VHH binders against p53848r504to814. Designs and how they scored, part 15

Target 1, 311 residues: p53848r504to814
Amino acid sequence: TYIMAIFNATPDSFSDGGEHFADIESQLNDIIKLCKDALYLHESVIIDVGGCSTRPNSIQASEEEEIRRSIPLIKAIRESTELPQDKVILSIDTYRSNVAKEAIKVGVDIINDISGGLFDSNMFAVIAENPEICYILSHTRGDISTMNRLAHYENFALGDSIQQEFVHNTDIQQLDDLKDKTVLIRNVGQEIGERYIKAIDNGVKRWQILIDPGLGFAKTWKQNLQIIRHIPILKNYSFTMNSNNSQVYVNLRNMPVLLGPSRKKFIGHITKDVDAKQRDFATGAVVASCIGFGSDMVRVHDVKNCSKSIK
Short names: E, the ipSAE of ESMFold2; O, the ipSAE of OpenDDE; V2, 0.75 times the mean of E and O plus 0.25 times the DockQ between their complexes.

## First folded at step 4 (VHH)

Design za24 (framework vhh_ozoralizumab_d1)
Fold by ESMFold2-Fast, scan of step 4:
Structure za24 (fold): chain B 311 residues (1-311), chain A 120 residues (1-120)
Amino acid sequence: as target 1 above (311 residues)
Amino acid sequence: EVQLVESGGGLVQPGGSLRLSCAASGFTFSSYDMYWVRQAPGKGLEWVSEISPSGGSTYYPDSVKGRFTISRDNAKNTLYLQMNSLRPEDTAVYYCVKDLEYYGYSFDPRGQGTLVTVSS
């Protein structure tokens, strides 16, 4: 299981308490310390650099500002002689194709797109032009301002384009008996699959794509727990749908799955841990559940405490 | 229904102080992060401060850090913003905001806000 450590390169970052608000040299030193902590327990570490805050209360940075914050830092990380470059994987958290282009030029390995290409129609073209790059395709609905109102998942009915669905290699062999209980994960899988096909149609390769069901995006706290429990269904899910007057088989089976439960508010609802930092201990337990249910990668703020859950 | 009512704004001289209040209802106040945001005439929303549900963690942008202090009284369902060393550029309508998740949002003020005018 891989650990993806969050590093917010923004003065308005709430998730880091503003502690990473500094010049490139200071930020690089923080990243070096983070990498040393992770590599003490793991053979490699993924650093996910965000130039625009992932916190709900962060006012969106401009594209130019996002580039100013993230690209020089990524370049500095790759040029550092203090880091074992063969053990450090770099990711950029962006939904903007122009930011992704600049990050690729300076040595990023992964584009972590919270929107699954919904927020920027040019994203898939950028990923397709760079077949060596991995792309995290995350599930959400609408946009940042509307996603909380879109947490209503259809009961018992598949979309008009869906023809049939399958769940493989799981103890959930009788899907009919569990249709009511799996509506959420099936809807999430179908919507991921629709974005997946669009990416493939634009030239993205299957081996480039990692799936993120999007904990906290267009989902209630109870729904987030259901998604974690149903990771095995998502990892064994396939379906057929009509697309452009053709029947297409969408196979999500065995795709790598990333989950980012770190410091999400739903953890606070369960444990009564109200501060983000206090949620680090509770996050460890949720991370262990994610791994136990089949997550291939976890995205976390506190590498030290969360790494203990992976061991 | 979530309701947030801001108050405490007014006219103040540069270098002066004001304390804003936000009365919250319709949700479990102590379970949510709370925020102050502002909108100056002709400009977009600007984040001003954040406070954790317990009040144990607070965050500020550089533009107000050291001058503004956010606090909360969970027993009274009330959020506060103490503003010191006010500058003409602090002139704005101030809103308090509740948010549901820690990932991927923009602010959406629910109240009328309270106007703060710092004399030029």
Scores: ipSAE 0.005, ipTM 0.143, lowest interface PAE 15.6, mean pLDDT 74

Design za25 (framework vhh_ozoralizumab_d1)
Fold by ESMFold2-Fast, scan of step 4:
Structure za25 (fold): chain B 311 residues (1-311), chain A 120 residues (1-120)
Amino acid sequence: as target 1 above (311 residues)
Amino acid sequence: EVQLVESGGGLVQPGGSLRLSCAASGFTFSSYDMYWVRQAPGKGLEWVSEISPSGGSTKYPDSVKGRFTISRDNAKNTLYLQMNSLRPEDTAVYYCVKDLIYDSYSFDPRGQGTLVTVSS
């Protein structure tokens, strides 16, 4: 299981309100410490650099400002002689294709796209042009300002073109009996699959893609728990659809899955704990559940508590 | 601030042709799929055409396929719609759109649109 550590390069965050927005040298020193802590327990670490807030309903930084915040930092990380470069994997949290292009030029390995290409139609072309790059295809609905209002998975929706669905190791009778209980994960899987086909049609390769069902994005706290419990369904999910006058088999089976339960409000809802630091103890328990249900990568704020759950 | 300014509409007889233009500003035009949508009197918004960022891929509904052609000039930040063999049922206000808004299951026309009337 890989650990992806979050590093916020934007001045707006839940905890600091920009009061600790530092220059590149100070941010690099923080990243060096984070990497040393992670590498004490693991052979490698993934650092996920965010230059623009992806919080639901937040005001977005301009593309120019996002580049100003993130690209020089990524460059500084890659040029650092204080880091074992072969053990540090760099990810950028962006939904903008131009930001992704600049990040690739300075040595990023992963593009972490909360929108699955929905917010920027040129994203898939950029990923296709760079077959060495890993792309995290995340599930959401709408846009940053509206996604928290779109958590309506009440009706089973196959989509207009979807013909048949499969869950490996589940017979037809068992699938039918579970339809009402699995509506959410099946909707999420189908919407991910539709974005997956769009990516493949634009030249992205299957081996570049990691799936993120998007905990906290267009989902209620109960729905987040349902996603975690149903990871095995997503990892065994496939379906057929009609696309461009041909039948296409969309196979999500055995694709790597990333989950980011770290300090999400739904954990606080369960524990009734307002303090973000105290939620770190609860996050460890949720991370253990994610791994137990089949997560291949976890995205976290507190590496120490999560490392104890993984190793 | 995203701005889209449509032009080129007018009165035309059945069987005639018109070319619509959309001048875009306030965003990186070459990075987005662009769409034409229309609203006929008393009807909702209807998707008319779609074009990829490079212009290499286009899509049309059956109602206009073979008659309408979408194109773009990324150097000029301009979107076009060539409309041939116009029919009375093509009468509508035409809008250009940057990205679909899936959250509302509708299109988000930001401009004033351009009126196309097909009649005697």
Scores: ipSAE 0.000, ipTM 0.113, lowest interface PAE 18.8, mean pLDDT 72

Design za3 (framework vhh_ozoralizumab_d1)
Fold by ESMFold2-Fast, scan of step 4:
Parts: structure tokens; sequence; C-alpha cells
Structure za3 (fold): chain B 311 residues (1-311), chain A 120 residues (1-120)
């Protein structure tokens, strides 16, 4: 299981609310320490650099400002002689194709796109032009300001374009008995699959894609818990749909899955009156559950405490 | 029915101070994060402060950090915003809002708000 460490290069990411926004040299030193601590326990570490907050209802930085915050830092990380470059994997958290282009030029390995290409129609073309790049295809609805109002999932899972669905795995028959309670994960799988086919049609290769069901994006805290429990369904899910007057088979079976539960509100709802930093212990337990249910990668704020859950 | 009643706004000169209050009813106040948000003339809603259920954790955007302080009195179901070193750009209608059960910040101002005007 891979560990992806969050590093937010945004003013509001700091505990003081951005009063002391760090310069590039200070941020690089923080990242070097983070990498060294992670590599003491793991063979590799993924650093996910975010130049623009993707929290629901956050103010979005301009493209120019996002580039100014993230690209010089990624370049500095790649040029650092203090890091074993073969063990440090770099990811950028962006939904903007122009930011992705600039990050690829300076040595990023992964594009982590919360929108699954919904917010920027040129994203898939950029990923297709760079077959060495991995792409995290995340599930959401609407945009940053509207996604929380779109957390209503229908009683019947089949969308209008979906002809037939399959939940494979003859060894997990018990999940089939809960079909009426699995509408959420099946709707999420269908919407991910539609974005997946759009990516493939634009030249992205299956081997470039990781799936993120999007904990905290267009979902209530109870829905986030349902998704974690039903990861095995997502990893065994396929369906047929009509696209451009042809029938397409969409196979999500055995796709690598990323989950980012770290410090999210649903953990706080389970453990009442617990601040984000104090949720790290509870996050460790949730991370263990994510791995137990089939997550291949976990995205976390506190690598030290969460790493103890991974082994 | 959730009810939130804001008060304490008024006209102040630049550099002045105001203390806003919000009287909450219709829900278990001590169980929810609370926010102050504002809407300046001709602009959208802007988040200005956040406080945890116990009051032990607070967050602010850079625009008000160090000048505004959010606090709460759970025994009296009341939320406060102490505003110091006020600037003309702080002119807005201020609303208190109860946290919704979605991830991130979602704002649903229920009351009329309280108008703060910073002018010489």
Amino acid sequence: as target 1 above (311 residues)
Amino acid sequence: EVQLVESGGGLVQPGGSLRLSCAASGFTFSSYDMYWVRQAPGKGLEWVSEISPSGGSTKYPDSVKGRFTISRDNAKNTLYLQMNSLRPEDTAVYYCVKDLEYEGRSFDPRGQGTLVTVSS
C-alpha cells in the first residue's frame, strides 16, 4: 500500500490561517524532513503538492497564482541533492490542464485531479500526450461551490445510458444481498466509469489511471462511510452503456483505488468535538479500514501516525 | 426549526471595534461547528471565521487573521465575533451560520444578518 503525503502550498493550509506563509526554501526543508521520516518506514513516498485549495466552498486561486505556488516548489524538490530521487514520487493536486503541463515539465509523476476531468476539458489530452504520467481520476459532482448540494443519489442505480451492470466476484456473495443499500457506490462507479471511458476515448491508457471515489466531494459524512465499506463492490464493478450510438463495456475491476480520509469532517462526526490534528489517531483507524477493504493508496496529512497502520 | 439572530452591527470609523452576537435556537448548539460569513455590497458570501463545538479550535482567512476573534458560550447558545482594527473593506452584512452535515464549508444564512459599515 502506497502512502501519499499531503503538502498544501496554500496560505490557508497553515495552523495560523496563513499569517506566516512559508517561502519556497522553508517549504522544501519541510518536505525533505517529511520524505526522510516516511522513507525510514517505507521504500518510497508520494508527495502531493497542492497550490489551490480544493475544499468545498474554498476561494480558488487563479491559474497564474497556482503555478507560482506549486511549480517552483516541485522543481526545487526534483533538484534537491538531499533526497533519494528514485524513492520520491511527486504528485500535483490540480484540476487545471495548464498547471498539469507545467508540472510535467519540472518532473511530476502523477496528476491528482479531484474533478476527473470535469473542470477542464483539456486535461485528458494532456495526460494522453504524456504516457509516462499517472492520473488519479476522482469522483465529484458540480463544482467547488455546488458539489455539497449535489449529494443526492437516486434510489435506482442504473442511469439512463446504462444498459446492464455487473458486480463480479463469486466469493463476495453477501454484498449482493445489500443491493438496495449499495445504490451510492454503484452510482459513483457508473459516474467514474463514464469519465474513464471519456479519458480512454481521448487517448489515455488504462495503465495510467487510478480511481478515487472522492471522500468528501459531493458526499455527506454518512455517505463517506458507506463508500469505504463498499470499496470491494467498486473493485468488482463493470457495466455496459450507450455512447455515441454504440455499446461500450466499462470495466473498473481491479483498478487501483486511492482514498483520502485524513482529517475529514466525517471522522469528527464519529469522535465528537475533536479538532483536525487530534483526529490523526482516529484517521489511523479509518486508514486501516480503507486498506482492509481494498484501498491501494492512502492520502494523509500525518504520515508518522498513519504509517503505523500500513506496515 | 433552526433560528439564528445576529446583532451588534453599526457604523464605525476605520480602526474601530465592534462585537457581534448570534443567538441560536432550535438545535443542540454545543454539538456543531459555527461560522461567521459576510456579504459585501455587490459581492458573494465570504467566510470570515470558524469555531469548533467546544470552542477549542478556531480558523480565519488571511483577510481577518489577527483582527477578528470568534468565540462561543455554549451555556447561553450564543456565538460572538470580536472585530478589531476595522477597515473600509470589512463593510458587509454579517451572518452566523450553523455547520451543515457535508464535507467542507457550506453556508445557509437563515437570518437577516447585521450590517457593519466602516466609514469615516
Scores: ipSAE 0.013, ipTM 0.290, lowest interface PAE 8.7, mean pLDDT 78

Design za4 (framework vhh_ozoralizumab_d1)
Fold by ESMFold2-Fast, scan of step 4:
Structure za4 (fold): chain B 311 residues (1-311), chain A 120 residues (1-120)
Amino acid sequence: as target 1 above (311 residues)
Amino acid sequence: EVQLVESGGGLVQPGGSLRLSCAASGFTFSSYDMYWVRQAPGKGLEWVSEISPSGGSTKYPDSVKGRFTISRDNAKNTLYLQMNSLRPEDTAVYYCVKDLTYWGSSFDPRGQGTLVTVSS
């Protein structure tokens, strides 16, 4: 399992209310500390730099401002002699192709796209042009302002074009009624599959892609828990559909899965309105569950506590 | 280094049977899922069957279910497709594929395959 540490390069993440937001030296020192904590327990660490909030209904920074916040920091990390560069993997949390392009120029390894290419149609072309870059294809619906209203996963939401579905491990099917109890994970898998087809058709290579079912994006807290439990179904899921007078077969088996349960509001539902600091403790338990159900990577705010859960 | 060589195609009358073979080399055959896909003249690629590494799990689309049987011999590194009750619409070039996650587009595998013609 890999650990991905979140670093928010946004104004509201700084103690001075964002006044010294562009202090690269201070941010680099924080990242060096995060890396040392993670590398004490792990062979490598992934740092996920976010220059724009993807929180539902948040006000979006401009592309120019997102670049200003994130790109110099990524460059500083790569140029640091205080970090074992062979053990530090860099990710940028962005849905914008121009931001991804600039990040790749300064040494990022992963593009973490919450939209799976939905918010920027040029994203897949950028990824295809850089075959050594890893792309995290996340599931959501609508856009940042509407995704909270699109958490309806009904029996008929499986997709009219879907002809047949398969789960490759028969024992998994005994746990649930496939028609009613797994409609959410099957619908998520089908929508991920549609984005996967689009990425491949645009030249992205299969080995570049990780999938993220998008905890907290177009999903209620109960649905988030259901997705975590049903990761084994997602990792063994395939389907056929008709497209352009041809049958298309999509197999999601063997796709690496990332889960990011860290400090989401749904943790608060379980812990009965505990504050963010106390949620870090509860997040460790949820991370352990994600790993137990088959997550290959976990995205976390508190590396020290979550690293112990993975080990 | 990876090599997949299909054989066993030919001309057969409607209602007849054929067995296709795929000889695999250059990889640990027993560790991978294997597939049969086909392409009919003037049509797109169609998935036909899938088999797990151990052979304990198989999957088929409704168009061939009950008529076709996929199997493997891991000791011989060979994949098979037993085709019974053949119909004219089964006429196609058949390809074996290793561990493919998507097909049906221009990026699908385009090996030599083996031709199956069902005609009276």
Scores: ipSAE 0.047, ipTM 0.540, lowest interface PAE 7.2, mean pLDDT 74

Design za5 (framework vhh_ozoralizumab_d1; at its last look DockQ between E and O 0.01; V2 from the best seeds 0.00; counts 0 for: pae E 15.7 > 2, placed apart)
Fold by OpenDDE, look of step 5:
Structure za5 (fold): chain B 311 residues (1-311), chain A 120 residues (1-120)
Amino acid sequence: as target 1 above (311 residues)
Amino acid sequence: EVQLVESGGGLVQPGGSLRLSCAASGFTFSSYDMYWVRQAPGKGLEWVSEISPSGGSTKYPDSVKGRFTISRDNAKNTLYLQMNSLRPEDTAVYYCVKDLTYFGDSFDPRGQGTLVTVSS
């Protein structure tokens, strides 16, 4: 299991209230500490740098501001002699293709896109042009301001275009018996699959792609829990759909899955913690569950404690 | 280098049967899902069947379900497709596929294919 450490290079990012927003030197020192904490228990660590908050209803920084916040820092990390570079994987949290391009130039390894290519039509082309880059394809609906109103999942996500569904370790009849209980994860799978096809059609390779079902994006707190429990289904999910007068078979089997439960509101709903920073303890438990259900990578704020949960 | 060599195709009458084989080399055959796909004249590639590494799980589209059976012999690095109750619409070049990387109208990697013609 890989650990992805969140580093928010913005004054208003998700749950840390801008704690890490500072000058490059100060930020780099924080990153060094973060890496040290992670590498105490792990062979490698992923640092996910975000220059723009992507939480629902957040005010979006300009592209220029996002670049100003993130790119110099990524460059500083990659050039740092105080870091074991062979053990540090760099990721940028961005849905903007130009930001992705600039990040790639300075040594990022992963593009973490919460939009699955929905927010920038050029993202897939950028990824395709850089076959050494990994792309996290996340599930969402709508945009930053509308996604939370789009948490209605019904058979089928892609309508009548879906012809057949399969779960590798479950026969079709058994899947049918569980049809009503698995509507959410199957819809998420279908929509991820649709984005996957578009990525592939734009030249992205399958081995570049990781899947994120998008906890906290167009999901209620109950739905987020359900998604975590149904990760085994997602990891074994395939389906056929009609597209352009042809049948397409989409197989998500064995694709790596990332979950980012850290400090999410759905944890707060369970523990009644209003302050996101107070959710770290419970996050550890959720992280353990994520791994138990087959997550290949977990994205977290509290690397030190979550590392313990992983081990 | 991955090599896949299909065989067993030919001319058969409607209602007839054929057994296709695929000899695999250049990779650990027993570790991979394997697939059959086909391409009919003037049409795109169509997924025909899937089998898990152990052979314990198989999948079919409705178009061939109940008529076609995919199997494998991991000791021989060979994939099979038993085709029964063949129909004219089954006429196609059949390909063995290791990776179901679909983009556009192609799968990769695949062999040269074997032609199956169903005609009276």
Scores: ipSAE 0.347, ipTM 0.734, lowest interface PAE 1.6, mean pLDDT 89
Fold by ESMFold2, look of step 5:
Structure za5 (fold): chain B 311 residues (1-311), chain A 120 residues (1-120)
Amino acid sequence: as target 1 above (311 residues)
Amino acid sequence: EVQLVESGGGLVQPGGSLRLSCAASGFTFSSYDMYWVRQAPGKGLEWVSEISPSGGSTKYPDSVKGRFTISRDNAKNTLYLQMNSLRPEDTAVYYCVKDLTYFGDSFDPRGQGTLVTVSS
């Protein structure tokens, strides 16, 4: 299982040209330290650089500002002689196709798009033109300003046929009981599948795509826990849908899966009324459970402490 | 400053009923999903109920479905939980929760909760 480390560029890191260079050097030093710590424990490290907040209701940086915050930093990381470049994998956290294009020019390996192409209709074309680039197709609903009101997943017919293979390695014991217990993960799977088909139709290759059910994006706390528990269902999910007046088969089986469970508030609530000594253990247990349920990549804020928990 | 004040807990015999209330202030109550969460002695937090901003959609885990009913009064900024057919296993501190982010920045209980004890 791969560890993806979060690195958030600061809002003022790229102001005043001369101060811009000083901010880049400080950020690069932080990244060198992060990579050194991670590579002491792992054979490689993935760094996920973000220049624009994707939290619900956050104020979005302009495209110009996102580029100024993130692209020079990615370039500096790739040009550094202090990093073993063959062991450092770079991801950019962006939903904007033009930011993705600029990141690709300066050597990024992964485009991490929380919108799964929803927020920018040109994203899939950019990925398709660059077959060497890995694309994380993530689930959300609505946009940044509305997604927290869209966490209601209706208990209605989804137009799929529930199969025994969907529930391998799950806590589901009766196939007839599945409609209420799997509504959430099946909704997520179908919505991912719709965007997956759009990506394929635009020339993105299946082997470029890693899927992310989007913990915390249009989902409540309990829904996050259900998704973690039901990752095996997502990894075995398939269904038939209409596309362009034709039936198409969507098969998510064996797609690599990313989960991002390590948020400060999420960890804080699972350890509520537990003393501080037990919180470090609980944090590691949440990450380990994501791996145990079959996540291929986990996105974390504190690589060093999370790595100790899973080693 | 977000404030959530729970009340209505108490001691009740198995099979009895209680109605919990939550007074909300410091945010636009009618714009948010609201939740009840509980913590039994020595256990972690457990989701108990969810209600949409309008009150038109409600959800329950199997453990309480058919026995508990969540409701809200947006004019009074108040959330309710009607608990019927109470069992000893329902003994817990109950919290009213506003879901702020959905990023896995989980439920954020702000109040002290209200204790429900179900015993013979």
Scores: ipSAE 0.000, ipTM 0.126, lowest interface PAE 16.6, mean pLDDT 75
Fold by ESMFold2-Fast, scan of step 4:
Structure za5 (fold): chain B 311 residues (1-311), chain A 120 residues (1-120)
Amino acid sequence: as target 1 above (311 residues)
Amino acid sequence: EVQLVESGGGLVQPGGSLRLSCAASGFTFSSYDMYWVRQAPGKGLEWVSEISPSGGSTKYPDSVKGRFTISRDNAKNTLYLQMNSLRPEDTAVYYCVKDLTYFGDSFDPRGQGTLVTVSS
């Protein structure tokens, strides 16, 4: 399992509540400490730098401000002699193609896009121009202000373009017979697959893509739990659709799956925790469940506690 | 070096039958899902069938279900497609594929394939 450590370069993420902004040297020192903690148990670490909050209803930083917050930090990380560069994989959390382009110039390895290309139509072109870059294709609906209102998934799983679907159960116990209980994960898989097709049609290569079902984005807390439980279905899911008198086949098997349950509000619904930092204890148990159900990568705030849970 | 060599195609009348073979080498055949896909003239690729590594699970689109049967002989590293009740719309070049994750209008088939022509 790979660990992806979150580092938020936003005002709200600083330890003093955003009242004293850390300079680049202080942020770099925090990242060095984070990497040391992760590398005690793992041969590599992935650092995910976010310059703009993607939380529902949050105020979005301008593209220029997002670049000012994230790009100098990424550059400093890559230029640091204190970091074992061969063991540090660098990701940027952005849905903006111009931010992705600037991050690639300064040495980022992964573009983590919560929108799966929905928020910026030029994203796939940027990824296609850089075949050495990995792209995390996440599931959501609508935009930052509307996604929470779009958590209504159809009662019948086949979307308008979907001809036929399959669940392959060679390596897993069957959880359900594709009845009403699995409509959510099937809808999510189909929508991921449709974004996957668009990425490939725009020149993105199959080996560049990881999938993320998007815990907390366009989903209720009960739906987030259902997704975690049904990861085995997503990892064994395929479907066909018709396009221009041709069949398109999408097989989501053999695609790496990322889950980011860390400090999401739905954990608070389960444990009655209201503070994001207080959710760190409950997050350890949820991370263990994600790994047990087949997550290939977990995205977390507290690497030290998660590393102990994964051992 | 992965090699997949298809054979068994030919000209057949509607309602007829053909059996396609695929000889695999250069990888551990018994460890991979195998697929048959086809491409009709002027059309994109169409997935035709899938078989698990052990041969215990098979999948078909509705267009061929009940008419085509996929099977494998892991001792011989060979994949088969038994095609019955052939129709003119089954006319296509058929390809044997390992690790099929996606195909559509932008995906180019690799290898020679085997031509199946069903004359009306």
Scores: ipSAE 0.222, ipTM 0.672, lowest interface PAE 4.9, mean pLDDT 75
ESMFold2 (binder alone), look of step 5: mean pLDDT 82; pTM 0.836
ESMFold2, look of step 6: ipSAE 0.000; ipTM 0.161
ESMFold2 (binder alone), look of step 6: mean pLDDT 83; pTM 0.840
OpenDDE, look of step 6: ipSAE 0.166; ipTM 0.631

Design za6 (framework vhh_ozoralizumab_d1)
Fold by ESMFold2-Fast, scan of step 4:
Structure za6 (fold): chain B 311 residues (1-311), chain A 120 residues (1-120)
Amino acid sequence: as target 1 above (311 residues)
Amino acid sequence: EVQLVESGGGLVQPGGSLRLSCAASGFTFSSYDMYWVRQAPGKGLEWVSEISPSGGSTKYPDSVKGRFTISRDNAKNTLYLQMNSLRPEDTAVYYCVKDLDYYGNSFDPRGQGTLVTVSS
């Protein structure tokens, strides 16, 4: 199981018109400490650098400001002699193809795209041109401002386009028996599959793609819990659909799955904690559940608490 | 739960002044850094000011430094932005933001903001 540590390139990096700079040395020192803490318990660590908020209803930083926040920091991490470079994997949290291009130039390994290519149509072309790069294809609906209103999931998300559904090691009768209880995860899988096919059609390779069902994006707190419990279904899900005047088999089976439950509001809803940092203990328990249900990677704020749950 | 309600915007001529207010509720206001950010028509988010929990530390970008002053009244759970020597390029919707650790130090405006138009 991989651990992906969240690092937001703020607040010292926040600037207008490019005149103020991040305190890169301070941020790098924080990242070095984070890496040392993670590598005490694990053989490698993934750092996910975010320069722009992807929270529902947030106002987006400009592309120029996002680049300003994230790219110099990624470069500084890669140039550090204090880090075992072979054990530190770099990810950038961005839905913008131009930001992804700049991050790849300075040594990022993973593009973590909350939108699954929905927000920037050129994203898949950038990933396809860089076959060594891993791409996290995340599930959401609409955009940052509308996704909260799109949390209604029905059995027929793709309608007449879906011809047959399969769950590995489960016959069709068993799937039918679970129909009412699996509508959410099947809808999520179908929509991920649609984005997956578009990525493949644009030249992205299956081995580049990691799936994120998008906890907290276009989902209620109860739906987030349901997704965690149904990860085994997603990891064993395939279906056929009509596409481009032909039948296509979409196989999501055995794709790596990332879950990011860290400090999300649904944990606070369960524990009744208001402060996100105070939810770190509860997040550790949820992370243990994610791993138990088959998550291959977990995205967290508190690496030490999460590491105790994994180890 | 967390509520941030901005007010004080309006139409003002170049060189004029406005004072924006943000009424906060649903959290311990005095324990958090607070920010003012703005979004001009057709543009992205731009940071304009930040203030520490005690009010003892403030930061500004060069575009507004010397013209804008951020302040807070922890007893009233209210954040302020005094805007002087306003310019047409200051035209934007202004939001007050609590820096939430939900996704790290990400700006996440909760209210609808307050529109500031600088024009004759």
Scores: ipSAE 0.000, ipTM 0.106, lowest interface PAE 20.9, mean pLDDT 73

